# VHH binders against DNA replication and repair protein RecF (recF): the designs that were tried, part 8

Target 1, 363 residues: DNA replication and repair protein RecF (recF), of Pseudoalteromonas atlantica (q15zz5)
Amino acid sequence: MKLDSVQIRNLRNLQHVTFKPSHGVNFILGINGSGKSSILEAIHYLGFGRSFRTSKHKNVIQNEQESFTVFCECLEDSTTQRLGLSRSINDTVSVSINGIKGNKVSDLVSLLPVQIFTPQSSDILLGAPKLRRKYIDWCLFHVEHSFLTCSNAYSRLLKHNNALCRKQQVGYANPQRVYWTDLLAQYGSELTEFRNAMMTRLIPLITSNLAQFLPEFCVEISYYRGWEKGLELNEALTKSADRDYKNGYISVGPHKADVRFKISGKPAQEVLSRGQLRMLVAALQLATTQCLMSYTQKTCIFLLDDVGAELDAAKREVFIDRLLESNTQLFVTAIEEHQLEFIDKYQNKKMFHVEHGQVREES

## First folded at step 1 (VHH)

Design n08 (framework vhh_8pnl_2)
Fold by ESMFold2-Fast, scan of step 1:
Structure n08 (fold): chain B 363 residues (1-363), chain A 124 residues (1-124)
Amino acid sequence: as target 1 above (363 residues)
Amino acid sequence: QGQLVESGGGLVQPGGSLRLSCADAGFTFSNYEMAWYRQAPGKERELVARISSGGTTNYADFVKGRFTISRDNAKSTLYLQMNSLKPEDTAMYYCAVSYDLPEYWDSSGTYDYWGQGTRVTVSA
């Protein structure tokens, strides 16, 4: 699962870049605008199918080019896998796996678990519940092979049931509506079982990490499944049916689920400073790599963007050390080497300098 | 059950016509964005046409004016009417449904495809 070689073409200011990362930690140095974050953006595409900097793919394609391409060679116990992704200005995506084209994006991203920590990562705590559901669902996608099929089925069924609610032509007792509602409840219950099992695995890991990153606080973590306690999903759907059909959408189910973080009964985001929120996010992100190690034979590729701005030196060192203990392949950006003063303690490392869209390995 | 099956391909002379179909085996697909893709041997897969749940269509430049995508939601069937066929239209044609990755991943321009496709050969 380790990147042995990366090739990037026509992505931002990176016209043609090739480099061979270390299987341990890789430090990528350069001033703002040099292309260091663009290297992380390329790797992020391989693991997420998207940029972490923009929702518009055309903004990632180099000016006057029709597409960008990211290729990698992954080493798994002496066997080399060749993976590639290309994105065009026409919203066409092309995925290649070992010379075979026409694969789905999900085929590629399932092979390369990628996580990222940036200044924007605090949105997991500050943003809408959907971002916290994505946190759980990323873990499920990489740990449970049947999760994506279940999640996609639920999403399609939810869309169909919402459309039936909007039409308001078919009463709640109609056999056709009962069929679709029952099917929604089946897949929704299965999705919720996956999430409950994953939360049971993640909470102890997060709590353990918080003892290191945020020892002054007792953070209570709870999962809300998206409907009234004490009811099965089919019962909750029946109870809300009249209101849902009047309003034009399904109001209960795992699409309303959330993860709550509290300190002394108050939302953590109201108690913690910005620096302390970053520590909580670091604990959450570290837990994902630890979970992947514990419940699969997969290792994670972890991207740390702008580490000098977000974490103090002591916390940066602890975070990097803990990630390496989970056998992650790490990519860390910084402007200057002195922001990484603890770097000399690492044996399995490489240093790269980025300037004007060119990458050079330090010898 | 939610499985799609492509049919209607065959051998045709240049200038001829074919109608491809994609049938849904138990789901109504009125809520899905559907598409036709094609792939010639050894070449990259390319989008031919797509149709929204509401019937809005979009075509690749190389088929615009020659191909028509349509859907019959009552029959749960997607169609591709191909007119004025050219040798360069020779490919395996795939029916695709919009692919909803968790919103962490980009689903724009990504599609699932179902079955082995249906082969179209345009030659004299």
Scores: ipSAE 0.013, ipTM 0.274, lowest interface PAE 8.3, mean pLDDT 82

Design n09 (framework vhh_8pnl_2)
Fold by ESMFold2-Fast, scan of step 1:
Structure n09 (fold): chain B 363 residues (1-363), chain A 128 residues (1-128)
Amino acid sequence: as target 1 above (363 residues)
Amino acid sequence: QGQLVESGGGLVQPGGSLRLSCADAGRTFDSYAMAWYRQAPGKERELVARISRGGSTNYADFVKGRFTISRDNAKSTLYLQMNSLKPEDTAMYYCAAPYDDTYFLSGSHPTEYEYDSWGQGTRVTVSA
């Protein structure tokens, strides 16, 4: 779905903002502190249920207010959908879908695939394996109906098995403990099959994007499932059981999975400059929107924060063009118009100016 | 399958102390925020204190400085230390936990939801 209107109340310095974006590309201009990134933060809440700027929802609520609200209208097959999310200082969340309350955040975010590219996006490459797993899992959440149930089941079972190891109340051969370990292996294997299938879909798309963004390098992409090659997960769990019991945690499984990037046998982050790493991240992020279009026909909302600092002019234009080819609705922030000198070629576009928490539409 | 089990309630004199515990019987304890609520007969259920996955705390004004919420992820247990108890604190105390169903979508912390998992409660009576 694409946003037809957005209403934001009491979010950061945005007291009351309403605007109607273009289904193509939306350029949001303003100086640092004007509220332009807060507009992207509001849209990000609709697609992720959280901020990309802080882990604390309270910090997103405007000073002396008790809650913030983000509301949107979307067109889906000629029917208008009305979606809303409110977060209070008491850390309660309220999700409304077409006037009906009591929805889970997952109910809302499954309707609005949102992706983001910011200065911090390089953490996918430089950060912990968890960030690379979340990259795959975002794609699975939007492409595979049964992924969420499987992922949640595995998470619950992993924590339960870790607690059993830690307490040391029951030995590995105890029938009750064997039951929980077998169940963990079942859901872990299903989760791994989802991730293997998704990596098979993503790698060709990433490789195609790298031909334009980083043509001077041959980047090898491999997926590590989280346990020894040649073994089924139940065999790996059995092999590690005594050590896991002694150490108090499960050491093998998809919670240890990772995606590796190599150039001539060396980690990509050791070979690539900071600007080249950003190009690799852009190729990865673009692949997610292409995957959604190719395998589901769903469109993505894509947020590009501080674009003038992160991409050179030629790469910036190519990135935007390829996102639009995937029928993506774009929101791009910049400080000054000269950072967007290529904008005149886009037919389906809108320009917004943000100053002191107020939004004004230009042609 | 998991159920929250509260304990530690009882009869105590004004000015006394109690420590409530909430054991997570098989749920994924360290993946979500937790809270203590209370309800006196004939009154609405009200928030007492909450603690995020990361350890950030929030308290109702009527318990600030007297009650402390804490968690032990290794023991899968939530605590409420209650000091300087007043007759007005007499209530059934409930442990509450939301289930985070979007934890995989971003790199940092799971999204907190309105609480949908409740224990059976533990009774606290403050009387002379």
Scores: ipSAE 0.018, ipTM 0.297, lowest interface PAE 6.0, mean pLDDT 82

Design n10 (framework vhh_8pnl_2)
Fold by ESMFold2-Fast, scan of step 1:
Structure n10 (fold): chain B 363 residues (1-363), chain A 124 residues (1-124)
Amino acid sequence: as target 1 above (363 residues)
Amino acid sequence: QGQLVESGGGLVQPGGSLRLSCADAGFTFSSYVMAWYRQAPGKERELVARIDSGGSTNYADFVKGRFTISRDNAKSTLYLQMNSLKPEDTAMYYCATYSEWGDLYSPDYVFDYWGQGTRVTVSA
């Protein structure tokens, strides 16, 4: 699905912005504070339901306004969809699909796969395991119809079992507790099977991308499911029961899963420079767009924020070229045009200038 | 398997009141935004009201002033108090967890559980 038109109201310094992007690549130029990153932030709301710059929605709403709105017209093959999201100062959200209000955020974001690359994207490698699980789970959300239901069930069961671990009167062999841990193991095993299957699909794509982004290194990628190898989840939960009850939380399961990256037996983050880590992240994120295309025939919208500061010209060109090969619709921000010297080779492109919250298309 | 269960629907005369409840088997809702939706025969499902974990509410214009959404986090129960009911309020009413879309790459905070619904009929 590709954006045909975007309308933004009362988001950051964007009071009222309307533009028609290219289905290929869109270059957005402007000085810091002009609103260029705010345009990406608006598109990010359509694909994630949230900002990539702040966890506080009220900080995204323009001063003195009650809400912001992002609306788009999308084209998928020969069908046009009209999608909208509005977020209010009271932290409620309204989603519209083809003129019908009351849709869930998941209904909207499932229609618009959006990925982003920013200077902070290296946190996937340097941050907590949760960020690497999120990498896999974004792919599953867009590729596997039943993933969200399974993931949500596991999360609720985990919270319930954690609460049971804090009760002193409910022992390990209590039939009610056995029931809940068995149910947790059932959904946890299903979630783990989704992740195993997805890792099998992603690893070859990541490896192919690394041949262009980090050809000097052989990166080994492995998935740790969150419990001891050789045991079923039910067995692992039984083995950890004493510790879990003492500590008041479930210590094994897919909520402890991780993706590990090694170079010659050492963690990649200990071997690679900051710039090389960004190349590894680029290879990972490119793999998600390739996976989506190969398994769903759906296209991804990809946001490249502040690319001139983080990637040299040759690597920026390779990244953009590979994304376009996956039929991705790109939005790239830069301060000056010289940071985008390779743009003349692209035919399906548009250039936008952003100044004081206003957007103008270059002819 | 951990789905939300609605109750409290029924037949009521115009101007009457009903209180709907939505419960799970002891699961906590404290981190979720909760919502009531409704679907009339032959029509699409529409949002009625939402409430966040802190108690902040949002209502559809067609129920504003007549309906009140509330939650009891200790009981993991969501309520919809419906007053001044009209024939056009006749629908199946559904409880749902509303999506809190988390952060980059993850559906971790998107919780879209739906109940099976409870029928409300407003007829003279």
Scores: ipSAE 0.006, ipTM 0.258, lowest interface PAE 9.5, mean pLDDT 82

Design p01 (framework vhh_7pa5_2)
Fold by ESMFold2-Fast, scan of step 1:
Structure p01 (fold): chain B 363 residues (1-363), chain A 125 residues (1-125)
Amino acid sequence: as target 1 above (363 residues)
Amino acid sequence: QVQLVESGGGMVQPGGSLRLSCAASGFTFSSYAMSWVRRAPGKGPEWVSTISSGGDYTSYADSVKGRFTISRDNAKNTLYLQMNSLKPEDTALYYCARDLGYDFWSGYPDYFDYWGQGTQVTVSS
């Protein structure tokens, strides 16, 4: 789905903003602190249920207000969908879909695939394995309808098994422990099959993108499923059982999975400069939009928040061009128009100016 | 050492109320999201509710939404679950759980690392 209109109330310095974006590319211009990143933050809430700038939702609510609201109208096959999310200082969230309240955040975010690129996006390469798993899992969430149920079941079962390993309810007979471990292996194997299939789809796309973004480097991409090669998960769990019970946690399974990037046998993050790491991340993020389009025909909304101009004009142009080839609806922030000298070649575009929390479209 | 100790369970009649408490120690309580998870006899664990580290966000299972309220007091390192309009189907052992990460797309507390011993709630006539 593509956004036809966006309404934002009481989010950061945006008291009441309404605008109608282009289905192609939208350039959002303003000085630092004008509210341009806050516009992307609002759209991010619709696609993720959270801010990309802070873990504290209260910090997103405008000063002296009790809540913020983000509402949009989306077009899908000539049908208009109306989606809304509100968060309050009362520690509540409210989700509305076509006038019906009481929906889960997962109901909303499943309808609106949103991806983001910011300077902090390099954390996918430099951060913990969980961020690389989230990269794969975002694709699965939007492509495979049963993924979320499987992933949630596995996580709950993992933590229950960990609790049992810590001598909680240890008085129960062996059959109860076998039951929980077998169930863990069942859901863990299913989760791993989803991730293996998704990595098979993503690797060729990433490699193709790297030919344009980092042509000087040959990046090898591999997926580690979270346990010893050659064993089924139930066998690995059995092999580690005594150690896991002694240590109080399950040490093998898809919760230990990772994606590895190597250049000439060394981790890519040790070889590449900061700018080159951003190009690798751009190739990764582009692959998600390409994957979504090729396997679901769903359109992705992409937020490019490069307020520090970390991507030079030529690289930004290539990134935007490739995203638009995947029928992506883009929102790009910039401080000044001269940073976007290439924009005249785009036909389906809009320009918005943001000053003191107010938005104006260029005519 | 991380410890979570639940209390407040008991036997109530349908339509009754109970307030569960969880005393946390051994970690910086205000830095973690917290959840309630229950297990009925012969069934697997069912997530009930989550609260963010600062209390800024709460979420509930569809089966308890509108009846249960999760809250926390970071100054006292205590998590609460106010349970109203209790049904026989709410009969379960209720666990307090520390949440390693709030999964942004699911809205569920999918990543627990420590659970308490549990407190029994029985709803019967």
Scores: ipSAE 0.000, ipTM 0.158, lowest interface PAE 13.0, mean pLDDT 82

Design p02 (framework vhh_7pa5_2)
Fold by ESMFold2-Fast, scan of step 1:
Structure p02 (fold): chain B 363 residues (1-363), chain A 126 residues (1-126)
Amino acid sequence: as target 1 above (363 residues)
Amino acid sequence: QVQLVESGGGMVQPGGSLRLSCAASGFTFSDYWMSWVRRAPGKGPEWVSTISTGGGSTSYADSVKGRFTISRDNAKNTLYLQMNSLKPEDTALYYCAKDSYYDILTGYEPSYFDYWGQGTQVTVSS
């Protein structure tokens, strides 16, 4: 799952950009506003179907243009895949896989595991629980064949049960309601089993990474499944039924799950400085690429935005080295070469200079 | 303006088959997950099946798994439900429902489940 060529059209200040990245590490250099983060944004669209910089697709389209396009050729065990995504100002999306149009964004993103580390990545720790669930679920999406089907079934059943609660016409004792909460418990338990198994894989990797990034702290990591400890999900749903009926939504289940980080019994975000939180996030993100390699032999594309502002030189070197040990294809942005003092260490690398929306490879 | 028009319902004997269709207009059909929901007489709505934007992912209620098949034709803006081995308990008004786009990175956002259109009646008897 290595990008062999990338072509970008009408994305931010990138009018028409084509380059051939290294399968190892790619350093993208340029001043602020040159287009270097826009290159990462384009690759991010291929792996996520969205921007990491804005929720509004129209803001990503170059001024006076009707659409943007990102196209790539990628290699997997000597097989070349041709992938493309185009997004228009009227909110239509077009996905092409090997010349066949009409594919879905989900079809595209399942082929390209992409991860990103930016200054805003600390929102995983400081933001709502759904961002931490997203962290686990991204791993499951790429590792477990049946995860998406289970996840979608649970989501649909949750929406249906919420509708039943909202109507307030169907009390707890109603056979129809009991049937739906039983199904919700079944799929919710299966989803929770996927997440428990994934957390079992991720925690040792995160802990190993923390020994390098935050050796002065003992970070306890736990998964909260979304309901009271000691109860099965069907029992928790029964116990909360009156409250859920009154409030119009299901209040317990994996849609309320969270990942908790504690230091000496206190939330890590109350103990750690902003820089130390970034180290914790780096350990978390690194663990996802290590998990993919260790348990599936799949490789990841990893985007490191503004690396000079986020990590000191020693931590940057360790982070990049560990990503490359997982056979990850890296894209790293920086303003100046001195922010990347350790680059001479790497043999499988390319240097790109971005200026006024134009990209050139350093020979 | 979103519009969903269901058709293909009717009266059938146990063990029979029916194919339901839903014609969609007023939105970009290929951007949305689509679902089938049914309501039996005197009961609340029951989710039946869901299909992803490209048809690559499908899910079914346990009561219909192995008997029903959901599919879509994005070129025709049409959703289908092939119902085989029909049982008396499948008797219901069947609705086509527009769902929000599933974004793997936003997680499980529970939105209220409202069905669209008039529905199409399926009666399994005799």
Scores: ipSAE 0.006, ipTM 0.180, lowest interface PAE 10.4, mean pLDDT 82

Design p03 (framework vhh_7pa5_2)
Fold by ESMFold2-Fast, scan of step 1:
Structure p03 (fold): chain B 363 residues (1-363), chain A 125 residues (1-125)
Amino acid sequence: as target 1 above (363 residues)
Amino acid sequence: QVQLVESGGGMVQPGGSLRLSCAASGFTFSNYDMSWVRRAPGKGPEWVSTISGSGGDTSYADSVKGRFTISRDNAKNTLYLQMNSLKPEDTALYYCARGPEYYDSSGYWDAFDYWGQGTQVTVSS
């Protein structure tokens, strides 16, 4: 789906904002603090149910207000859809789809694939393994209809098995515990098969993107499944059972998985400069939109926040061009128009100026 | 400390009805989705039903849809499962679970963080 209209109420300094974006590229201009990143934050809520700037929803609600609301009209197969999300100060969420309230957040976010590139996006490479697992899992969530069910089952079973490890009254070899461990191994193996298949799809796309963004380097990409090579998950769980029982948690499985990037045998983050790491992240993020294009009929919405600080003009141009080739609807923030030297070459574009929480379309 | 205490299980004949209850304490009950999950003899855990924190949204497994009704009383911090037209296949240990929870910015993930002790339901002639 592509956004045809966006309405934002009481979000940060945006009291009441309405605008109609282009289905191609949208440039959002304003000084720091004008509200341009808040516009991206609102769209991010529609695609993730969450802010990319803070974990605390209360900090997103405008001062002295009880809630914020983000509403959009979007196009799906030439039919207009109406989507809305509201979050209140008491941590309740309300989701509306085509006038029907009571929907789950997962119902909303599955309809509107959103990706983001910000200064913090390098945390995919520099941060904890969880962020790299989330990269793969976002793709699976939008491409594989059975992924969420499998992931949910594994998470429930993991928490149950962890609780059993903490209850040291019955040994880990007890038939009841073996039953739960075997079931954990079954869902964990299925989850790992989904991730292996997705990595097989993503690696060629990432490699192709790196030829344009980081041609000086050969980046080796591998998936670590979360347990010892050569063992089935059930065997690994049996081997670690004594340690897990003593420590009170399951220490092996896809919840320990990681994606590894190497250059000449060394971690990429030890070889690449800050600017080169940003290029690797750009290649990774671009691959997600290309994957959606190749394997689904879903249109991705892509948010580029503060790209003038992260990418030079030539690389920004290449990134935007490649995203548009993937039928992506773009929203790009910048302080001044001159920071976007290539802007005049795009015909399907709109320019918006943001000042003191107000949005004006350039005409 | 989070506690979930189930009650209302027992033996019933096919076609009968039972109502399960779960008393919650140690957290703000209305802020959390709540679920029922069951484990039948020789089978893995099967998700049965979920209700939103406000009580406005419910969802059910296909195997129980039309026969079971989930509800909650936020004033009493209590979750319910009304089970009608019970079948021998409904024989299981039924768990009250907190969640599914929202994980992070990558999307909405359905996972449970606390489970009760379980209450046994046996459907036999």
Scores: ipSAE 0.006, ipTM 0.207, lowest interface PAE 9.9, mean pLDDT 83

Design p04 (framework vhh_7pa5_2)
Fold by ESMFold2-Fast, scan of step 1:
Structure p04 (fold): chain B 363 residues (1-363), chain A 125 residues (1-125)
Amino acid sequence: as target 1 above (363 residues)
Amino acid sequence: QVQLVESGGGMVQPGGSLRLSCAASGFTFDDYAMSWVRRAPGKGPEWVSTISWSGGYTSYADSVKGRFTISRDNAKNTLYLQMNSLKPEDTALYYCAKDYEGSWYPLTEDYMDVWGQGTQVTVSS
């Protein structure tokens, strides 16, 4: 689905903003502090239920206001859907889908696949393995109906087994230990098969994208499933059982999984410059939109924050072109128009100027 | 360090009500989303309900929606589960669990740990 209309109220410095984006690419121009990133933050709430800038919703609400709201109208064929999210200073959340209240945030975010690229997106590569697992799991959430159920079941089983290991150190008895471990292995193996299948789809797309962004490097991409190669998960759990009991946690399984990037045998993070890492992340993010389109016919909304400062003109052009080839709806922020000197080649585009929390469309 | 102590379980007849409590210590309670998880005899653990760090957002398993209410008192570092219209299939050991990051995200339950001993709920005649 593509956004046809966006309305934002009382979010950061945006008191009341309404605009009608292009289904292709939208350039949002303004100086730092004008509110351009806040527009992306509002759209991000519709796709993730949260801010990409802060974990505290109250910090997103405009000073002196009791709540913020984000509404949109989305077009899918001839059908218009109306979606809304509101968060209050008391941290209550309200989700509306076509006038019906009481929806889960997960109901809303499953309708709007949203991806974001910011200067901080390099954390996917530089941060903990959990961030790389979230990258794969976002793809699976939008592609596989049964993924969330499997993932949630594994998480619950892992927490239960961890608690039992912790309690056993203080004399907690578990007469069903073998049963719980076997069940953990079953769900963990299913989760791992989802991730293996997804990585098989993503790796060729990432490699193709890297040929455009980092043609000078040969990046090897591999998925580490979270336990010793050559063993089934139940065998790995049995082998680690005494250690896990002593330490109070399950040490093997898909919760330890990672995606590894190597250049000439070294971690890519140790070889690539900061700008080159951003290009690798761009290739990863682009691959998710390409995979979503090819696998499900769903299109993505893609947010590019401060791309005019992070990528050179040639790389920005390639990134935008390849996203549009994947039928994404793009929102790109920049300070000045000259940072986007290639924009004249795009016909399905709109330009918006943001100043003092006000938005105007360029004629 | 982290401790979660569940209480309030017991025996109740079908259609009855029970209120579970979880006393939290060893971490900043109002920085974390909290959940209730249950284990029925001979079954795997089942997620029951989650509440955001401030209490503003709640979610429920379909099996308990409309019958159970999760709430929290951040001043008392306590999590609650109000259980109404109890059914025999609600018989289980109920556990309190904290989120690892202290913020709720709908795409994944992330890595949450269960440190409590659980409190037994038995629904029978």
Scores: ipSAE 0.006, ipTM 0.262, lowest interface PAE 9.8, mean pLDDT 81

Design p05 (framework vhh_7pa5_2)
Fold by ESMFold2-Fast, scan of step 1:
Structure p05 (fold): chain B 363 residues (1-363), chain A 128 residues (1-128)
Amino acid sequence: as target 1 above (363 residues)
Amino acid sequence: QVQLVESGGGMVQPGGSLRLSCAASGFTFSRYAMSWVRRAPGKGPEWVSTIYSGGSDTSYADSVKGRFTISRDNAKNTLYLQMNSLKPEDTALYYCARESLDYGDYEWLGTHSYFDYWGQGTQVTVSS
């Protein structure tokens, strides 16, 4: 689905903004603090249920207001869908789909695949393993219908088994304890199978993209499932049971999984410059839109925040061109037009100017 | 002080019917999607049905579809589950569960918890 109309109320410095984007590429220009990144933040809420700038929803609500609202109209084969999300200072959420309220955030975000590239996107490589797991899991959520149910079951079982380690003071051989760890192993193995299959799909796409972005490097990509090689998950859980009981948490399983990037046997993060890490991240993010198109034929909305600060002109052009080749609807922020010198070559585009929380389309 | 109290369970013969109720207090009931989750003897929890805040949008597990009907009365802060054509396989402890409003805010793509409050459960036994 592509956005036909976006309405934003009381989000950051955006008091009331309405605009109609292009189905191709949208350039959003303004100085720092004008509200251009806040427009992307609003669209990001529709696709993720959260901000990419802060973990606290109350920080996104305009000062002295009790809530913010993001509403959009999406076009899908001549049918218009109306989607809305509101967050209040009391951390309550309201989701509306085609006039029906009380929907889950997961119902909304499953309809609108959104991906993002920002200066902070290098945290996928430099940050905790959780961010790399989320990279895989975003793809699974949009490609595999049963993934969310499996993931939620595993999460719930993990929390229960962790509580048993902390509070029940019962050894691994207790029949109730064995029952819960067996269920954990079952759902954990299923989750791991989803991730292995997805990595098999993503690695060739990433490698193909790296030929454009980092042609001088051979990046080896591998998936660590979260437990000892050669063991089934139930065997690993049995082997770690005494340690887990003593420490109060389950130490093995897909919640410990990671994706590793190596160049000549060394972590890519230790070999690549900051700009080269950005190129690796761009290859990773592009692969998500290509995977979605290949397996679901759904179009993705892609947000590029502050693209001019981190990518040279040639790499920016390649990145945008490759995203458009996957039929992606793009939203790109920049301070000035000169940061987007190649802008004039795009036919299906719109330009928006943002000043003091107000948006104007360039005629 | 969020509290969910289930009632209406009991013993019934195969093919019979039961209506479960859940009395909610300590929160604005009309703002939350509500679910029924069951746990059969010796097994883990199985999601049964969800009803969204407006009351007209519902979803069901394949195992109960066409036999169970979830409903709510927002004026009474009460959730219901009408169970028809009961089978021995429906024997379980049935829990009223409140859906987390922050489901999808943090880590919704991976290890996020779906329900934030559960009742004590009410036992349903289907036997002849």
Scores: ipSAE 0.017, ipTM 0.154, lowest interface PAE 7.5, mean pLDDT 83

